# VH-VL binders against TATA-box-binding protein (tbp), part 4

Target 1, 182 residues: TATA-box-binding protein (tbp), of Cenarchaeum symbiosum (o74045)
Amino acid sequence: MLDPRTRPRVVNVVSTSDLVQRVSAKKMAAMPCCMYDEAVYGGRCGYIKTPGMQGRVTVFISGKMISVGARSVRASFGQLHEARLHLVRNGAAGDCKIRPVVRNIVATVDAGRNVPIDRISSRMPGAVYDPGSFPGMILKGLDSCSFLVFASGKMVIAGAKSPDELRRSSFDLLTRLNNAGA

## First folded at step 10 (VH-VL; from x1 with light chain D28S N31D)

Design y6
Fold by ESMFold2, look of step 10:
Structure y6 (fold): chain C 182 residues (1-182), chain A 117 residues (1-117), chain B 105 residues (1-105)
Amino acid sequence: as target 1 above (182 residues)
Amino acid sequence: EVQLVQSGAEVKKPGATVKISCKVSGYTFEDYYIHWVQQAPGKGLEWMGRVDPESGETWYNQKFKDKATITADKSTDTAYMELSSLRSEDTAVYFCARWEYYDFDYWGQGTLVTVSS
Amino acid sequence: DIQMTQSPSSVSASVGDRVTITCKASQSIDDYVAWYQQKPGKAPKLLIYYASSLQSGVPSRFSGSGSGTDFTLTISSLQPEDFATYYCQQFYRLTFGGGTKVEIK
């Protein structure tokens, strides 16, 4: 039996915020730790990556920002706050406050053994398994989450909007797999 | 629970190389950056660089880019920093530290490197 | 670049004294300041994060305050084990203050 209390490992957090102002393309092109080229992406955005960032922050000329690649909500929000400070320090944006919002948490769970998804999929309501197109079994959670389960025992949880929702979804997934004969 | 354990003190002659290890336990090594900090005798703390243990990607303080080489080995949960072409000015305590995005929450005990004689 | 200017560089104090250490950022920053204690021959130890949040296991006589450019670490009643050097740090470009040594008077 799988251990339902196995902790999921967060591999990506997507969060967003809005500076509620336009961002200077000229200043972004000149500042360090920022990739901006008007010939790239139609000049709509730049990418900020600093030594402390696990991922990067996309900054749109509109003032909208997207943080990707962080391995925790704390780090994901930290990337947005650092990007704001970086833009303000280099004159690309005026001083402001932001209110980051989690959009998606992706995590992995490893069973440590094979899982018979070809047998289990027929016994789980709503499971989608078409190995010719995709090697994993796809499940929907009760709300906001989706699951991928691979024969190797590796699993992916996506769509969580908080660490608590992720923990509950992981427990739910492993329990449902056990009940189906994993 | 979380521990960063560094290799022991080293005494080196000018021109030598030293490689300091930082073995991690109590958490998943790949989830946090490991940073290195120099403290010269009687001086403050100075950031040297960091490694992402997941990808091996590094970022250096420009001051130390040609002095230090930082690596990580996922198979042993160990970060390393190699200092080359040692000079007397490189005499210092060197710390590894775990980055909790805004601050360093856990530190290694430090490794004294003495360059003399 | 944002520099952290720490003052005083040293202070002589007696057990029971109230000790105040300041750190000034060259430009306005959020509350993302950390404070560390370092005893001779030891690693720095995190005391305060987010300018005012006490790290687990740190005695309540330590407190932090400030926002914007001016940040303060306060030891309300100095104890013998508090004689050490204290550093502030801000996360933007990973910059440390110069340190404040607290010595027995």
Scores: ipSAE 0.523, ipTM 0.827, lowest interface PAE 2.4, mean pLDDT 90
Fold by ESMFold2, look of step 13:
Structure y6 (fold): chain C 182 residues (1-182), chain A 117 residues (1-117), chain B 105 residues (1-105)
Amino acid sequence: as target 1 above (182 residues)
Amino acid sequence: EVQLVQSGAEVKKPGATVKISCKVSGYTFEDYYIHWVQQAPGKGLEWMGRVDPESGETWYNQKFKDKATITADKSTDTAYMELSSLRSEDTAVYFCARWEYYDFDYWGQGTLVTVSS
Amino acid sequence: DIQMTQSPSSVSASVGDRVTITCKASQSIDDYVAWYQQKPGKAPKLLIYYASSLQSGVPSRFSGSGSGTDFTLTISSLQPEDFATYYCQQFYRLTFGGGTKVEIK
C-alpha cells in the first residue's frame, strides 16, 4: 500500500508577472546575465539568468515575464523579483512593483516499486493507457491537474496552481492507485 | 533536521591544494543550490560561488573563478570546494550554505584553512 | 552592484539596552533583506528574512523593519548571548553588509 501522505517532489514551477511597461531592447542586449538577440524570436524577448536562479526568466519587450525551472514557488517568485531588480538596475525598465502568479507546478512521486499499470488501468475510471503509443498511464486529476504513472513506479503530477492543490492532488492520486490494487 | 557538515580544519603550505567537503542531510540535496562563502581573518563575509547539485552547473564570483572549483556528488549528498595554488592570503574560514532564494537558511560549521610556510 | 552600507560598525552596550543596527541599500530592494548573527568561531545564523520575519527559534527580542532602501535590526533588550557581529544581506548579487559588532561595556 502506497502512503497517500507521501510528499511530492517539485521539479518545476512556472510563474508569470507583468512590469506594466515596455522594456528596452537596447539595454537588455547590453546588460550582464541577459541574452537578447533581435534575430532570435523576432526580437520579442530576452532571457535573464543570474547566479541565484535555478532556472531563468523570459522578459518580453511588452513587459511580461515568465519564470521557469525553479524548484519551489518561493524560488519561482524570487526569480521574477530578481529579474525586475536586474532590469531596473541596468536601466532596461523603470522602478515598479510586480505581483507574481503561479501558472503550473510539476512534481514527481516515486512509489519505490513497480506499479502494475497494465492491470490497474482497467480499474481506474478515465485512465488512458496505450503502451504502443506511450509507456505511461495518463489520468485526469483534481481541477486542472493530470497524472502520469509509469510501470517503474515513477509518477508525474502536472498542472497544479498552488502547493496546497499539489498536495491534495498527490493524496488523491495515491489513494486512487491503492483502491485500484496498486 | 537540515544539517550541513563540513570537513575539518586544514594546514597547508603555499602552492598546495585543499578540498573541503560539505555533507548535507535532512532534505533532498538536488533541490537547493549550495553556495560557498569566504571569511578572511577579522573580515566580513564574501560570496565565492555556487553549484546546482542536480545538474552540476556552477557559477563563480569573478574574484574566485581561478582559485576555486565547486562540485557536487548527488550519490553521497556532498558538495565540494577545491582551492588551488594556495597562498597566505587564502587563509580563511570557508562556509557552505543552502540558498533559500532570498537568504541562506542553513550553514555548515565552517572549515579553517591555514596557509603557512 | 547594489551596495549595502551597514552602520554602525560597532556598538558598545549594556545588558538590557535597546540596540539598533541599520543597513542601507543603494537602490530599492523591497523587503528582501536578511539579517544574520555570527558569534566568534561560529557560522552565521539566520535571524530575520523578508526584512521583518523571524526565523524559527529566534527570540522575539529580535525584530526587523524597513523596506525599499532603509532596513533596521533591533534588539529590544540586549542579553549576554547577543554579543556578536550582525550582518545584513540582500539577495540581488548575493551581497552582504560590512557587519556590526555588538560588544559589552
Scores: ipSAE 0.521, ipTM 0.823, lowest interface PAE 2.4, mean pLDDT 90
Fold by ESMFold2, fold request of step 15:
Structure y6 (fold): chain C 182 residues (1-182), chain A 117 residues (1-117), chain B 105 residues (1-105)
Amino acid sequence: as target 1 above (182 residues)
Amino acid sequence: EVQLVQSGAEVKKPGATVKISCKVSGYTFEDYYIHWVQQAPGKGLEWMGRVDPESGETWYNQKFKDKATITADKSTDTAYMELSSLRSEDTAVYFCARWEYYDFDYWGQGTLVTVSS
Amino acid sequence: DIQMTQSPSSVSASVGDRVTITCKASQSIDDYVAWYQQKPGKAPKLLIYYASSLQSGVPSRFSGSGSGTDFTLTISSLQPEDFATYYCQQFYRLTFGGGTKVEIK
């Protein structure tokens, strides 16, 4: 049997925030640690990456920001706050307060062994498994989560909005697999 | 228990090369950046650069870009920093540290590199 | 770039004294300041993060305050093990203060 308390490993957190002001394209083009080119994407956004960031922050001229590539919520929010300070320091935005929001947490779980998804998929309500189209079994989970389960025992959990939701969804996934005879 | 264990002290002649290791345990090596910090004798802490152990990507303080080469080996959970063309002003304690975004929560014990004729 | 100016550079104090160390940023950094303690021959140890949050295992006699540009670390009643050098650090551009050495008498 699979251990339902196996800790999922977070591989990506997407979060967003809004500066509630327009951002100077000209200043972004001149800033360090920022890639902005009017010829790319019609000049609608730039990308900030600093030494501390695991991923990057996309900054839209509208003031909206998207943090991607961080491996924790703390780091994901940290990237947004760091980007805000960087924009303000370089005159691309006026000083402001932001309220970051988690949009998606992606994590992996490894069973450490094969999982017989071809056998158990018929015992799992709502499971989608068509190996001719996609090699993994697709499941819907708690709240906004979705699961991918591969015969190798590798699994992906996506759509969680908090670490607590991720933990509950991981437990749910592994319990359902056990009940189906994994 | 999270630990960062560095290699022992080194005594080098000017012009030599030294490679300092930082072996981690108690967590997944690939999940956190490893940064390197110099502390010259009687001086404060100065950031040198970092590596992403997952991708191998590096970022250097411009002051150290031509002095230090930082690497990570996922197979041994070990980060390295190589210092080249050593001079007397490179005499310092060198720390590796784990980046917890905003702060460094765990540090290696430090490696003294002494450069003397 | 944002500079961190730490003062005093040194303080002589007795066991039981209240010690206050300040750190000023050249530009606003909100409350993203960490404080470290370093004893001779040892690695720095994280005491305070987010300007005022106490790291697990750190005695309650340590406290941090401040926001914007001005930050303080306070030791309410100095103990023998508190004689060390203290550094502030801000996360933007990975900048450390110059350090404050707390010495016995």
Scores: ipSAE 0.206, ipTM 0.726, lowest interface PAE 4.7, mean pLDDT 89
Fold by ESMFold2 at other seeds, look of step 10:
Structure y6 (fold): chain C 182 residues (1-182), chain A 117 residues (1-117), chain B 105 residues (1-105)
Amino acid sequence: as target 1 above (182 residues)
Amino acid sequence: EVQLVQSGAEVKKPGATVKISCKVSGYTFEDYYIHWVQQAPGKGLEWMGRVDPESGETWYNQKFKDKATITADKSTDTAYMELSSLRSEDTAVYFCARWEYYDFDYWGQGTLVTVSS
Amino acid sequence: DIQMTQSPSSVSASVGDRVTITCKASQSIDDYVAWYQQKPGKAPKLLIYYASSLQSGVPSRFSGSGSGTDFTLTISSLQPEDFATYYCQQFYRLTFGGGTKVEIK
């Protein structure tokens, strides 16, 4: 039996915010810790990576920002706040406040054993399992979440918008797998 | 319970190399950066660099880029910092610390490296 | 780039005293300040994050305040175990203040 209380491990958080102003391409091109090249990136955005960031922040000339690659919501929001501060301190943007929003949390769960997805997929309504196309079983969650379950017992939860939603979805996934005979 | 346990004190001669270990427990090693901080005798704290235990990617304070080599071993949940070409000025306590994005929430106990003839 | 200036460098105080330590950033850093306590021969210990949020397990006599450039750590009633050096830190460029030593009067 799978332990429904197994804690998911967050591997990526995507969050966004808006500076509500245009960002200077010229200043971004000159800043440290920023990759901006009109020829390479189409001139639409730059990428900020600092020593503290787990991932990076994409900064669009429009002022929109996307944080990727952080392993927690705290770090994902921290990347946006650091990028905002970096832009302001280097004169690429005017002083402002931002309101970060979580767009997607991706997490893994590891059962520590094989899971018979070839057998149980037929017992789970809406499950998609076609190993010729994709090695995992695809399952839709109740809320924003989708699930991937692999025969190895590794699982992926994607689409959560909060840590609480992620925890509930993980519990529900593992309970549904147990009920199907995992 | 999160713990960072460092290797013991070292006494080295000028020109030698030392490798300090920082073994973590109580959390998934790959999920947090490990940073290294120097504290010279009677001085404050100075950031040296960090490693991403997932990828092995590093970033160094320019002051230490030719002195320190930081690595991580996922199989043993251990970060390392090697200090090369030791001089008396390298005598310090060296800390590893876990980065919680805005701050360092857990620290190793420190490793005193003494460089003397 | 951002410098953290900590004052005073030391303070002499008695058990039961209210102790106030300040940290000034050279530029605004919003609420991105942490405070650490370091006892002699020990590692720093996180007390306060986000300028005013108390780390789990830290006594309530510790508090933090401030925003923008001016930040304060307060010990409301100094205890014997609070004689230590205190550091502020801002997350942008991983910068520590110079420290404030709290000594027995």
Scores: ipSAE 0.634, ipTM 0.848, lowest interface PAE 1.6, mean pLDDT 91

Design y6
Fold by ESMFold2, look of step 14:
Structure y6 (fold): chain C 182 residues (1-182), chain A 117 residues (1-117), chain B 105 residues (1-105)
Amino acid sequence: as target 1 above (182 residues)
Amino acid sequence: EVQLVQSGAEVKKPGATVKISCKVSGYTFEDYYIHWVQQAPGKGLEWMGRVDPESGETWYNQKFKDKATITADKSTDTAYMELSSLRSEDTAVYFCARWEYYDFDYWGQGTLVTVSS
Amino acid sequence: DIQMTQSPSSVSASVGDRVTITCKASQSIDDYVAWYQQKPGKAPKLLIYYASSLQSGVPSRFSGSGSGTDFTLTISSLQPEDFATYYCQQFYRLTFGGGTKVEIK
C-alpha cells in the first residue's frame, strides 16, 4: 500500500500581484535583469530575472505581475516582492505595496514502485486512461486539483491554491489509489 | 539533517588554480540554489555567485566573473567553485550556502585557500 | 543601490548584559532582513529572518525588530556562547552589513 502521508515535492508555483499603476516601458528597456522587446506581445510586458530568482516575473505595462518557476510559495512571493523593489529602484514604477496571490501549485509524488494503472483505472469512477493517447491515468481531485498517475509510480498534482490544499489533495489521491488496489 | 560539506584547505602558489567542492545531503539537491561567499582574513562576507543545480545555470557577482567558475553535478549532489589565476589577494575562506530566497539557512564549514609564494 | 550600514562595529560586554546591534538600509526593504552569528573559525549561522522571526533552534534571548530602514538585533541576557560576530543581510543584491563583533570585557 501507498503511504497517504507521503509529502508532495513542489516543482512550480504560479502567483500574481498588481502594482496598481502603469509601468514605464522605457525604464524597463534600460534596466538590468530585465528583458523587454517592443516587438514581443506588442510591448505589453517585460521579464525580470535576478540572481536570486528560481524562475522569473512577467511585468505588464498595466502593472500586473506574474511569478512563475519558483519551487515554493515563499520563493514565488519573494520573486514578486523582488521584482517590485527592482522596478522602483530603477524608476519604472512608483513605490507601492503588493498583495501576492497563489494561482497554481504543481507538485510530484513518487511511490517508489510501479503502480498498476491498467488494472486499477477500471475501479476508479471518472478515471481517464488511454495509453495510446497518453501514458498516464488522469483523475480529478478535490476542488480544482487534477492528478496524473504513471505506471512507474510517478505522479503529478496540479491546480492547488495553497500548501494545505496540496497536502489534502495528495492524501486524497494516495488513499483513492490504495482503495482501488494499488 | 541538512549538511553542506566542503573540501579541505588548500595552499597554492600565485597563478595556480583551485577547485573547491561542496557536497550536500539531507535534502533534494536540485531544489535549492547553492551560493558562494568569500571572507577575506579579518573581513566581512561578500557574495560571489550561485548555481541552479537543476539546470546548471550560473550568475556571478561582477567582481568575481573573471575569477570564479561555479558548477553543479546532480549525480553526486555536489557543487564546485574553481578559482583561476590565483593572487595573494584571493587568500580567504570560501563558503557554500543554501539559498532560501531571503536568507542563507545552511552553510558549508568553509574552505581556506592560502596563496603564497 | 541599497546599502546596509551596521553599528556598532564592536561592543565589549559581560555575561548577563543586554546587547543591541543596529542595521540601517539606505532605502526601505520592508522586513526582508536576516541576522547571522559567526564564531571564530566557523560558518555563519542564521538566527533571524523576516526581521523578527526566530530560526528553529535559536534561543529566545535573541530577538529582532524593525521594518523599512532601521533594524535591531537584541540579546537580552548575554551568554558565554554568544561572543561572536553578527551580520545583517538583505536579499536584494545579496548584501551583508559590515558586522558587529561582540567580545568579552
Scores: ipSAE 0.539, ipTM 0.823, lowest interface PAE 2.1, mean pLDDT 90
Fold by ESMFold2 at other seeds, fold request of step 15:
Structure y6 (fold): chain C 182 residues (1-182), chain A 117 residues (1-117), chain B 105 residues (1-105)
Amino acid sequence: as target 1 above (182 residues)
Amino acid sequence: EVQLVQSGAEVKKPGATVKISCKVSGYTFEDYYIHWVQQAPGKGLEWMGRVDPESGETWYNQKFKDKATITADKSTDTAYMELSSLRSEDTAVYFCARWEYYDFDYWGQGTLVTVSS
Amino acid sequence: DIQMTQSPSSVSASVGDRVTITCKASQSIDDYVAWYQQKPGKAPKLLIYYASSLQSGVPSRFSGSGSGTDFTLTISSLQPEDFATYYCQQFYRLTFGGGTKVEIK
């Protein structure tokens, strides 16, 4: 039996926020830890990466920001807050507050053993397993989450909007696999 | 639970090289950056640089760019910092610390490096 | 660059005293300040994050306050085990204050 309390390992968190003001392209082009090129993407955004960031922050001239590549919600929100401070301190934006929002959490679960997806897929309503097309079994969660389950016991959970949703979805996935004879 | 365990104290002559290890346990090594902090005798804390254990990417404080080389070995859950061309002013305690975005929540016990003839 | 100025550099106080340590940033850093305690021969230990949030396992006699440029760590009733040096740190540019040594008389 799979342990339904196996903790999923977060591999990417996407979060967004809005400075609610325009960002100076000139200042972004001149400041450290920022890559801005007017010829790239129509000059609509720059990319901030500092020593503390696991991923990076895309900053649009409109003031919208997208954090990617962080391995936790705390780090994902931290990237947005650090990007805001970096923009303000370098004169690219005026002082402001932001309210980060989680948009997507991708996580992995490793059963530590093989999972007989060829056998159990027929016992799981809605499961899609066509090894000629894709080597993994595809499942949908009750919420916005999707699951990929591979014969090796490696699994992917995508689409969670919060750590709590991720945790519940992981428990649901493993429980459903157990009930199907994993 | 979470622990960072550093290698023991070193005594080196000027011009030598030292490599300090920082082995982590109680969490997934690849999920958090490891930073290094210098504390000269009787002095405060100064950030030196960091490594992303997942990618091996590094970033250095300009002051230490030509002094320190930071690496990570995810097969052994161990970060390393090598100090080259040691001088007496490099005598210090060196800490590794886990970056929990905004702050360092767990620290290694420190490694004293003494540079003396 | 943003400088963190910590004062005083040292404090002598008696058990039971209220001790206040300040940390001033040369520019606003919101509430992204951490405070660490370092006892002699030991690694720093996180006490306070987000300027005022108490780290798990830290005694309630420690508190933090402030935002913007001025931050304070307060020990409401100094205990003998609080003999240590205290550092503030801001996450932007990974900068530490110079430290405040608290000596018990």
Scores: ipSAE 0.485, ipTM 0.800, lowest interface PAE 2.5, mean pLDDT 90

